VHH binders against o75319. Designs and how they scored, part 219

Target 1, 181 residues: o75319
Amino acid sequence: GNHIPERWKDYLPVGQRMPGTRFIAFKVPLQKSFEKKLAPEECFSPLDLFNKIREQNEELGLIIDLTYTQRYYKPEDLPETVPYLKIFTVGHQVPDDETIFKFKHAVNGFLKENKDNDKLIGVHCTHGLNRTGYLICRYLIDVEGVRPDDAIELFNRCRGHCLERQNYIEDLQNGPIRKNW
Below, E stands for the ipSAE of ESMFold2; O stands for the ipSAE of OpenDDE; V2 stands for 0.75 times the mean of E and O plus 0.25 times the DockQ between their complexes.

## First folded at step 14 (VHH)

Design le6 (framework vhh_4orz_3; at its last look DockQ between E and O 0.89; V2 from the best seeds 0.82)
Fold by OpenDDE, look of step 16:
Structure le6 (fold): chain B 181 residues (1-181), chain A 120 residues (1-120)
Amino acid sequence: as target 1 above (181 residues)
Amino acid sequence: EVQLVESGGGLVQAGGSLRLFCAASGFTFNKYAMAWLRQAPGKRREWVALITSGDRTDYADSVKDRFTISRDNAKNTVSLQMNSLKPEDTAIYFCAARQFPYMNTEYDYWGQGTQVTVSS
């Protein structure tokens, strides 16, 4: 259906680029059919996403969609020049190793293929916060060897919202490193 | 002003040991990965060792099990313990910093280097 996700309006539509990385997080854009249920200032479509990214003088090179549904927008709503990757990620639970690996693999592949530009990896779940934050932080921790608290702080600051799920935070801070290959 | 200042280099006999130090200032040291690189005469500069901001270490195969990189965030220093030195380890050793060592290919900051000479 076209019901607005719970609490979706509570979150900033787009965060800031995480300095030193190619990551930017945002909440799920909603296709045009959802606009009927939103005030004009609440609307955040795929087109709005790209406009906001451009306003930051950035460019998306990849979108990783972590939502567990396909009802929010269609890949066809995106420019053909921007690859779209769906990684179905269940909410409220720590992503499994397969999900983590898929995310890492996608990021690494992007970095390998985009060494000649500065395009961003756009990552989103429903709110662009918990699942999104976890996987980005997990990457920074596991692959870049960043301290968990520093990764979390960086993400929170750039997203403009803090990770909310304690199980995610706990896993990032105290959980094991996941294999990178 | 950002500064990386290497010290501890010198002349040593093959099989000997040296400990290099790098003192950092002017940036948030504990947020950066620190690395040692070296350049021998007539050769390319090569990566030697890395320690991430999370204290993970990585080494070039040529120095693995002989060299140890460590850091002291309280003192803003990174060190390289070099054991079982070989003549082929002779080079100018550089300290460098970058926040995300694997995502980014370039280092943000460099030291001036310190000479290490290993005699046969």
Scores: ipSAE 0.837, ipTM 0.916, lowest interface PAE 0.5, mean pLDDT 95
Fold by ESMFold2-Fast, scan of step 14:
Structure le6 (fold): chain B 181 residues (1-181), chain A 120 residues (1-120)
Amino acid sequence: as target 1 above (181 residues)
Amino acid sequence: EVQLVESGGGLVQAGGSLRLFCAASGFTFNKYAMAWLRQAPGKRREWVALITSGDRTDYADSVKDRFTISRDNAKNTVSLQMNSLKPEDTAIYFCAARQFPYMNTEYDYWGQGTQVTVSS
């Protein structure tokens, strides 16, 4: 059905750009069919996403969708000019090494092709928090060599919500660096 | 006011050693990757060594196993230990800061440079 994801309303729609990076995180946009269950101020469609990014004087160049479903919106709901990448991830589990490597390769490819612009990589899961925050922080730790506590703090501050899953936090702080990027 | 001030350069014979220092002020040093770059007469500026905010190091092939970069966050200092120096290491050495070293191509802050001359 047309069921709003659990706790979806509890989270800010879009965070702020993580300063110095190309990352911006947000919760999953919901297509028009979900709006019957939402007050006008609660709506966050694909169109609303792009309007909110524009209001921050930013521009999306890539969307990475980490949800395990396509029921919330379709890629066709996005502007044709913005590439869309689906990386299926299961909630509650720390993303596996294959998922991490795919994420890093997508980010690195985008950065190489977009050296002459300042377009952002938009990353979301259902809440734009645990899987999203994990993969962004994992990139900053493994590729950029950022200290885990600094990566997490930067993500939390810019997203406006703290990473909630202790298993994700523990892997970021104590897990191995994956050098395949 | 942001400042990066290099010191420790000088004249040394081939096979000798030098240690360069860079004192940083005016920004949150411990959140930045710190780099050394060099420019020899008539050549382009080239990257030499990098240390990330998380203390991971990276080196250009030309200096690997001869140079060691390190940082002291309590003193806002980055240093470059240069061993087994060669005449081709002769250059002005610049300290530079960049928060995310692989995501961005431009450095946020630069020092004025310090001259290193290696005689044959």
Scores: ipSAE 0.712, ipTM 0.872, lowest interface PAE 0.9, mean pLDDT 92
Fold by ESMFold2, look of step 16:
Structure le6 (fold): chain B 181 residues (1-181), chain A 120 residues (1-120)
Amino acid sequence: as target 1 above (181 residues)
Amino acid sequence: EVQLVESGGGLVQAGGSLRLFCAASGFTFNKYAMAWLRQAPGKRREWVALITSGDRTDYADSVKDRFTISRDNAKNTVSLQMNSLKPEDTAIYFCAARQFPYMNTEYDYWGQGTQVTVSS
């Protein structure tokens, strides 16, 4: 239903732009129906997301939603000018090659279409941390050729929270390079 | 002050070899992808080779299997070994840096260039 996701309140709503990249990460925004169970200062709606992005002097050009559910907000809650893409990503396990490819393909498509602006790709899962961090780091490692520890450090610092799932961290550090882009 | 300083250019006969060097200072070298680009007279500047911060390499089709890029993070240098040189390789060669070679459209830092002339 309308249950607040476990530990969702414990995470900063929106991170900071990862310097030199087009990425910004955040936790899932929650539509108004969830606010009955939240204190005012705990609310983080789709509108709040865009206000916080504007406060950073940034602009979203794409939202990639990695959640495995459709219940947190509806794409209609977003400005029509911001493309939205859902990539169903199962939690707690390293994403499969198909999911990794879909993410890389979405990023590549965004970069081609947005070469002449500085808009950001907003990426979220439920907490904006583990699945989000894994896929962003996987892109940086596989496509940009960044060292795993450098990718992880950059994500952690800009998100404001460290990746928590050890199987994700292990796969990023020691797993194979995926050449599926 | 950021500096990229190329060296090792010169005149060489077709079929010969030459090794270019680029010395970097003033930035966190090991966090950057490094590239070589070249510009012949009357031509547009073109990408030649890159090496990522994680040591992955890629080459333009015109130089594959003839040129080898490498880096030494301890010395903050990148080099380009050029074998089987052709007159078409004649150009000014530039060292350049950017953090994310596929996401970044522009380079953050450029060297002044070194002339390579291949005669026959």
Scores: ipSAE 0.770, ipTM 0.888, lowest interface PAE 0.7, mean pLDDT 93
ESMFold2 (binder alone), look of step 16: mean pLDDT 86; pTM 0.875

Design le60 (framework vhh_4orz_3)
Fold by ESMFold2-Fast, scan of step 14:
Structure le60 (fold): chain B 181 residues (1-181), chain A 120 residues (1-120)
Amino acid sequence: as target 1 above (181 residues)
Amino acid sequence: EVQLVESGGGLVQAGGSLRLFCAASGFTFSKYAMAWLRQAPGKRREWVALITSGDRTDYADSVKDRFTISRDNAKNTVSLQMNSLKPEDTAIYFCAARQFPYMNTAYDYWGQGTQVTVSS
């Protein structure tokens, strides 16, 4: 169905670019069929996403979709010039090592192929917060060697919302480094 | 405002030891990865050692097991302990800062360098 995700309206559509990185986080865009249930100010379609990124003087070079569904929008709703990667993740549980590896591999591949530009990696789950924040912070900790609290603070500040799931925060702060980069 | 100032260089005989220091000011030191690079006479500059903001260390193969990088965030310093020095370690040693060492290709800040000379 055309049901709006729980609490989706509570979150800012798009965060700010995380300074010094190629990451930008946002909540899931909703295709045109959802707009019947939204006020004009609440709409956040794929088109709205790209307009908001441009308003920040940024450009997307990759979208990583972490949702466990395809009902909110289709890859065909995105410009053909922007690659789309689906990594199916279940909410509530810490992503497994295979999921973390896929995310790191996609990021590293993008960075290698985009050395000559400043395009961003856009990452989203349903709210652009818990799964999104976890995987971005996991990358910064495991690959970049950043302190967990510094990674979390940077993500929270730029997203405009604090990571909420305690098990995700605990894994980031106290969990093992995943050496799968 | 931003400054990286190296010290501890000098002349030492082969097999000896030196400890280099880099004092940082004007930026949030604890959030930056710190690196040592060197430039030998007639050679290109090469990376030697790295310590991330989370205290992970990495070393060039030529210096593994001989050099140790460490940092003190309370004093805004990074140091390089150099043991079992060889004539081929003779170079100007530079301190440099980069927040995300594997994502960014350029260093954000550089020191002026300190000379290390190892005699035969």
Scores: ipSAE 0.665, ipTM 0.856, lowest interface PAE 1.0, mean pLDDT 92

Design le7 (framework vhh_4orz_3)
Fold by ESMFold2-Fast, scan of step 14:
Structure le7 (fold): chain B 181 residues (1-181), chain A 120 residues (1-120)
Amino acid sequence: as target 1 above (181 residues)
Amino acid sequence: EVQLVESGGGLVQAGGSLRLFCAASGFTFSRYAMAWLRQAPGKRREWVALITSGDRTDYADSVKDRFTISRDNAKNTVSLQMNSLKPEDTAIYFCAARQFPYMNTEYDYWGQGTQVTVSS
């Protein structure tokens, strides 16, 4: 249904760009039909997302949607100029290797095609925190060679919220690197 | 314009109870998460309890099952019911507000605090 996601109002809509990367994290935008249950200051539509990114003097070049649903907004609610990628992930559990590799390939492909600009990769799940933070940090650790605690600190600071799921944090700190074959 | 005013602090014997109140004005109270933090003499300030705009509650392990946070949006108040008080609960208790409860940043608004003293 069209209920506001649990705890969705508790999180900052959009974080800051993670310095030294092309990543920006945010919570799931909610299409117009949800606005009847929201005060004006609580609204965060796809349009609101792009306005907030622009307010930071940034520009989105790709959105990666990690939610397991399409109920919150539709790709057609986004500007025609911004590619949209859906990677279905279930909450609570660490994303599997297939999901991790899909995410890495999408990021690598974007970076190769966007060498001549500074456009951002926007990543979100429902709250833009646990699945989002995990996959961004996993990319930084596995591909960019960032130390796990540094990746987590950078994400937490820029998102404005700390990763909450201990199993995700534990996997990032002590889990195996997921290298492509 | 914005004010948070605590009341209900005082002296109580170990094992006793106290209820703290915080009256808020100058902002859209119902949209804010409300928290209680405390500072004991010579210690750093620590978070005690939080209630979100959606009435979800969270507590520090040291007070879990003894303290209860609640809010009344019609009256713009947040309350902290403190039961089974211990001498180590002695502190100045602060009411604080933030738009998003799980931020890494400082709270948006603070009260001046109310003293709670628990004697053995």
Scores: ipSAE 0.342, ipTM 0.717, lowest interface PAE 3.5, mean pLDDT 92

Design le8 (framework vhh_4orz_3; at its last fold request DockQ between E and O 0.94; V2 from the best seeds 0.88)
Fold by OpenDDE, fold request of step 17:
Structure le8 (fold): chain B 181 residues (1-181), chain A 120 residues (1-120)
Amino acid sequence: as target 1 above (181 residues)
Amino acid sequence: EVQLVESGGGLVQAGGSLRLFCAASGFTFSHYAMAWLRQAPGKRREWVALITSGDRTDYADSVKDRFTISRDNAKNTVSLQMNSLKPEDTAIYFCAARQFPYMNTEYDYWGQGTQVTVSS
């Protein structure tokens, strides 16, 4: 179906690059079939995503899709030059160790293969906020050794919205460090 | 103006101890990982120790269990306690800073270094 996700319109389409990192978060772009249900200024397609990234003088090198559905857009809607990775991530629940590991592995692989450029890792869930923010922060905390509150603050500031889910915040602040391998 | 200033270097006998300090200014110290590196004469610069912004530590195998890195965010300082020193530890020791130590390959800021000499 092409139902607009709940509260999708409430969030900024694209955040800012997180300084010092290769991360940028955005809400899920919607394929053309969704446009008839949106005002022109509300539309955010895969094409719009890349235009907005370009406006920031950045370039995407990888897209990590954390949504638990495939109905929003197709990988074929993306440029062939940008790899697409799907990590099915259940909403509202703290991601399990396998999901966290998959995310970390993908990020580490990207960093290893993209040492010669400054391309970004674009991460999104439905709103590009809670699941996205959790996994990015989890990476910064577990891998980069960042203080949880600093990671959360940095993400929130760059995304333009604050993490909303208390269970995610609590796990980031007080939960155990997850293994990196 | 960003500055990293090392101190505490000197001459010490093998088996002795020395504590290095690095004073930082001009940037948000608490958001940065701090590292110690060293360069011996005729050798490549090598990483010695790291402390992340969240106070997680890591050490080169050659100094593990002998050296301890710590930081004081209130004073914008990072320290390196060096115990059981060996002649092989003789080098210029540098303090360096980078916000995310694993995502980035280069350090953002460097000190001028302090000489450590361990005699037999």
Scores: ipSAE 0.887, ipTM 0.939, lowest interface PAE 0.5, mean pLDDT 96
Fold by ESMFold2-Fast, scan of step 14:
Structure le8 (fold): chain B 181 residues (1-181), chain A 120 residues (1-120)
Amino acid sequence: as target 1 above (181 residues)
Amino acid sequence: EVQLVESGGGLVQAGGSLRLFCAASGFTFSHYAMAWLRQAPGKRREWVALITSGDRTDYADSVKDRFTISRDNAKNTVSLQMNSLKPEDTAIYFCAARQFPYMNTEYDYWGQGTQVTVSS
């Protein structure tokens, strides 16, 4: 359906690039059929996403979609030049090791293929906050060896919203490092 | 101005120990991974040891179990404890900083180096 996700309007469409990384986070784009329920300034289609990224003088090289649905937009709504990866993640619970490893593999593969450019990895779930922030921070902690609180602060500042789910925050701060990337 | 200043180099006999220090200024030290690299005469610069901003350590195979890297964020210093030194450890040792060490291939900041000479 064309029902706007709960609280979707409460979040900024696109965050800032996380400085020194290739990550940028955003909320789920909504295809044209959703625009009937949105004011012009509230619209955030796939095309609007690319316009906002360009306005920041950035370029997307990969989109990782963490939603557990395909109803918000279709891959064919994206430019043919930008790879799209779907990683189905359920909300509320900490992503499992298989999901974490798939995310790390996608990021590492992108980085190896894009050493000679500065293109970004765009990551989103429904709000671009909890699952998105968890997996980005988990990558920074596990692969880059960043302090958990520094990873969380960097994500929160650049996204413009703080991670909300306490179980995600607790896992990032005190959980085990997942080794297999 | 960003600055990395190495100290502690010198001449030591094979089997001996040295401790190198690197004092950092001009950037948010606690947010950076710190590395030691070395360059022997006529050789390319090679990576020796790394400590991430979260205190995880990694070492080149040639120095594992002999060298220990550590950091002190209150003093903006990184150190390298070198034990069981070998003549092949003779090199200029450089301190370097990189914020995300596996995502980025180039270091953001470099020191000028300190000479380590190991005699037989």
Scores: ipSAE 0.701, ipTM 0.870, lowest interface PAE 0.9, mean pLDDT 93
Fold by ESMFold2, fold request of step 17:
Structure le8 (fold): chain B 181 residues (1-181), chain A 120 residues (1-120)
Amino acid sequence: as target 1 above (181 residues)
Amino acid sequence: EVQLVESGGGLVQAGGSLRLFCAASGFTFSHYAMAWLRQAPGKRREWVALITSGDRTDYADSVKDRFTISRDNAKNTVSLQMNSLKPEDTAIYFCAARQFPYMNTEYDYWGQGTQVTVSS
């Protein structure tokens, strides 16, 4: 259905590009059918997403959707043809190694195909925070060799909200490096 | 302004050791991956060693087990300990920096280089 996700209204719609990376995080955009349940200032549609990205002088080259549903919007609702990839990621638990591998593979493929432009990978789950932040940070730690606390700080600052789930934070800080390829 | 300044090069007999240093300023050193590259006369510049911002290291096959890269974030330095030197290690050695070694295909900053010459 068209139920607004819990606490969705309280999160900033779109973060800022993480400097030096190709990542930008945002909460799930909601298609027009949800707008009857939202005040005008609360709306964040697929069109609003692209306008906000354009306002930052950026361009999306890939959307990675981490939700387990298509009820919020469909790729057809996007105002432009942009590559779209869904990686089903269960909430509330640390993503498994297969999910982490799929995310790393998607990022690697994007970088190879987009080496001659500066387009961004947009990543979202429902709130654009816990699952999104975990996978972006896991990539930065495992692939780029960034210290866990630096990855988390960079994500939090650019998203505009701090990672909330302690089991995700603990796994990033103290868990093993996962295999990349 | 950003500066990377290499030092410690010189002439060494084959089998000997040498330690290179790179002093960094003008950027947040602890957030950068650091690398050593080298260029022999008439050859293309080649990667030698990497240390990420999180202290993970990697080496070219030709120097593995002989060279050790390390960093000191308090002093903003990266160093390269070179042991068991061979004449083919003769080159100008460059220090370079980029934030994300996989995602960034080009280096943001380069030093001017320091000459290492290994005599047979």
Scores: ipSAE 0.820, ipTM 0.908, lowest interface PAE 0.6, mean pLDDT 93
ESMFold2, look of step 16: ipSAE 0.801; ipTM 0.899
ESMFold2 (binder alone), look of step 16: mean pLDDT 87; pTM 0.879
OpenDDE, look of step 16: ipSAE 0.854; ipTM 0.923
ESMFold2, fold request of step 17: ipSAE 0.772, 0.775; ipTM 0.887, 0.886
ESMFold2 (binder alone), fold request of step 17: mean pLDDT 87, 87, 87; pTM 0.878, 0.878, 0.877
OpenDDE, fold request of step 17: ipSAE 0.886, 0.886; ipTM 0.938, 0.938

Design le9 (framework vhh_4orz_3)
Fold by ESMFold2-Fast, scan of step 14:
Structure le9 (fold): chain B 181 residues (1-181), chain A 120 residues (1-120)
Amino acid sequence: as target 1 above (181 residues)
Amino acid sequence: EVQLVESGGGLVQAGGSLRLFCAASGFTFSYYAMAWLRQAPGKRREWVALITSGDRTDYADSVKDRFTISRDNAKNTVSLQMNSLKPEDTAIYFCAARQFPYMNTEYDYWGQGTQVTVSS
């Protein structure tokens, strides 16, 4: 159905840019068909996303959509000028090595193509928290060589919500470095 | 105020060793990757060694297995142990800081450099 994702209203729509990085995290935008189930202050459409990014004096150069569905919005709902990448990522389980590889390659490709600008990589899952936070932190740990607890703290602070899934946190803190970038 | 201050440079004979130190102040050192770069007379500056905030190390091929980079977050210092020195290692050695070394091409902070001279 056209049901609002569970707990979606509990989360801030958009976090802050993670300082020193090109990452910004947000919850899934909901297309206009969901608006009849939302108060005006609860609406977060694709247009609302771009307005909120602009309000922070930032610009999106890429959206990475980690949801395992297309029911919330369609790529056609986004400005044609912003590339969109879908990486189907199953919730609850730690993302597999292939998913991690795809994420790292997308980020690295964006950085190479955007050396002369300061555009952001926007990353979201349903809540913009667990899958999103895991893959951003995994990139910082594996590629940038950041301490796991520092990566997690930076993400939590900038997202405005703490990573909730203990298996994701455990993998980030104690799991192997995936040398796939 | 942010400062990076190098020390430990000097004159040494080929085959000898030197240890360089870089003392950092004015920023949260533990959050930054630290690098050593060098510039030889008439050549461009080249990267030598890197240690990330999570203690991962990387080295230029020219110094691999001879140089070792390390850090002490309690003392806000990064060190470069240079063994089996060659005349071609003669250069001014610079300490530099970058929070995310692969996302950003520019270093955030630089030291003034310390001279290393290796005689044959």
Scores: ipSAE 0.700, ipTM 0.868, lowest interface PAE 1.0, mean pLDDT 92

Design np1 (framework vhh_4orz_3)
Fold by ESMFold2-Fast, scan of step 14:
Structure np1 (fold): chain B 181 residues (1-181), chain A 120 residues (1-120)
Amino acid sequence: as target 1 above (181 residues)
Amino acid sequence: EVQLVESGGGLVQAGGSLRLFCAASGFTFTSYAMAWLRQAPGKRREWVAFITSAGRTYYADSVKDRFTISRDNAKNTVSLQMNSLKPEDTAIYFCAAKDWPTLYGSYDYWGQGTQVTVSS
């Protein structure tokens, strides 16, 4: 079914780029079949995503989809020129080390191949907040040496919504750095 | 082999301007991101400006709208135009380079620094 995700309408579609990084966070785009349940102002399709990114004078080079479902949109709904990566991430629980490792490797691979441009890594879960914010902040802390509170503050400001899930925040502030060797 | 050499530092009155230059050699300058960082006496080193290989710029809140970073790939030079200088801008200014397109994390190469002193 084409049921709109709970609270999806409560969140801004797309945040701002996170300065000094290649990250931009957004809520899940919804394919055309969902639009019968949305007012024109509420629509946020894959096409709408790319239009909003262009409105900010930005360009996407990679989309990382953290949802645990494929019902919202298909990779075929995206421009063929933008790589799409699915990392199935269960909500509510702190992502496991394997998921963190996959995210870090995808980000590092993109950055290595895109040193000579300024294209962004777009990251989303259902609301573009908890799983999305956790993995972006975890990357900044573990790989780039950012202090946990600074990473969280940067994400919250740029997303326009604060991380809500206390177990995620606690893990970012006090949990171990994940080293994958 | 690799060198970053800063110049343009000095003593200036509050409200004045200075332009810092960094001449790079020994690496493929055009593919590297460049940064200016500063360290005041007794304080941690902090970033002030960053420019990607593609020319996108980022500024720390403390210097935004006062400082401008730019690069000249033909001359292998990065510069920092500093306007409306404040006593709080007094620091040793370092040029740094990395072959990674993000601001945070380690830099590959560092200059020796140039002293900027802003008198009240």
Scores: ipSAE 0.690, ipTM 0.846, lowest interface PAE 1.0, mean pLDDT 92

Design np10 (framework vhh_4orz_3)
Fold by ESMFold2-Fast, scan of step 14:
Structure np10 (fold): chain B 181 residues (1-181), chain A 120 residues (1-120)
Amino acid sequence: as target 1 above (181 residues)
Amino acid sequence: EVQLVESGGGLVQAGGSLRLFCAASGFTFSSYTMAWLRQAPGKRREWVAFITSAGRTYYADSVKDRFTISRDNAKNTVSLQMNSLKPEDTAIYFCAAKDWPTLYGSYDYWGQGTQVTVSS
């Protein structure tokens, strides 16, 4: 079988919507083949994701998958009504400018086409924390003009876990503003 | 010509209520995000309440449960109902609009502001 990602159980499945934005962050959903290695209360399938979003009185309009693998679930496990975008993002490294641009472009395109609804952009990596938090915060800083510390605080509070990677935090606080979006 | 015109400000005693109005013209009001921001003497301008084109509302922590933002797309009007007013609510209140569904960033259009003064 398939192995559960390291420390995956340590993180909350889904955070809360970041107020004033369309972002919600979560850890990677695991398809049914992983459930034999999980207690019922630990299960977090694609179906569980959508149920938890609905419990918050929210609706997903786009999923951005930042994992560097396809082994955890398939796009076909998601409702056909929800667009899925894969951006292969290597862990541990600060995402490169091309990855940052792709993320910003996808977010801006979604927001432009969804002005008349309140649908969310769901963003995840393996834990829904470091790559996820970096790209969301980078968007808020570069596109929306949010102060780095304010963006990080907002993400940490809504995700329920603090960004862990020091190189990501350092780049957010002191890195250049990338105006290509 | 784009215009945002605020009204409804004035002097009120602590614990009282006021309703602010913003009349919009010159743009497709129904597709725009509308916001109220305020600036107290000697302080930075801060956001108060925000309503998306879809009708979703957001409030600053300082005004939650006391203020209510609403919009009327047929009349091109956004309103702010202010209850349980405090001296700390004393400020010039600005109506603002943008063609983007997020709270942060720059606004496209601004009103001239309306004064709200709350006596102790």
Scores: ipSAE 0.518, ipTM 0.773, lowest interface PAE 1.9, mean pLDDT 91

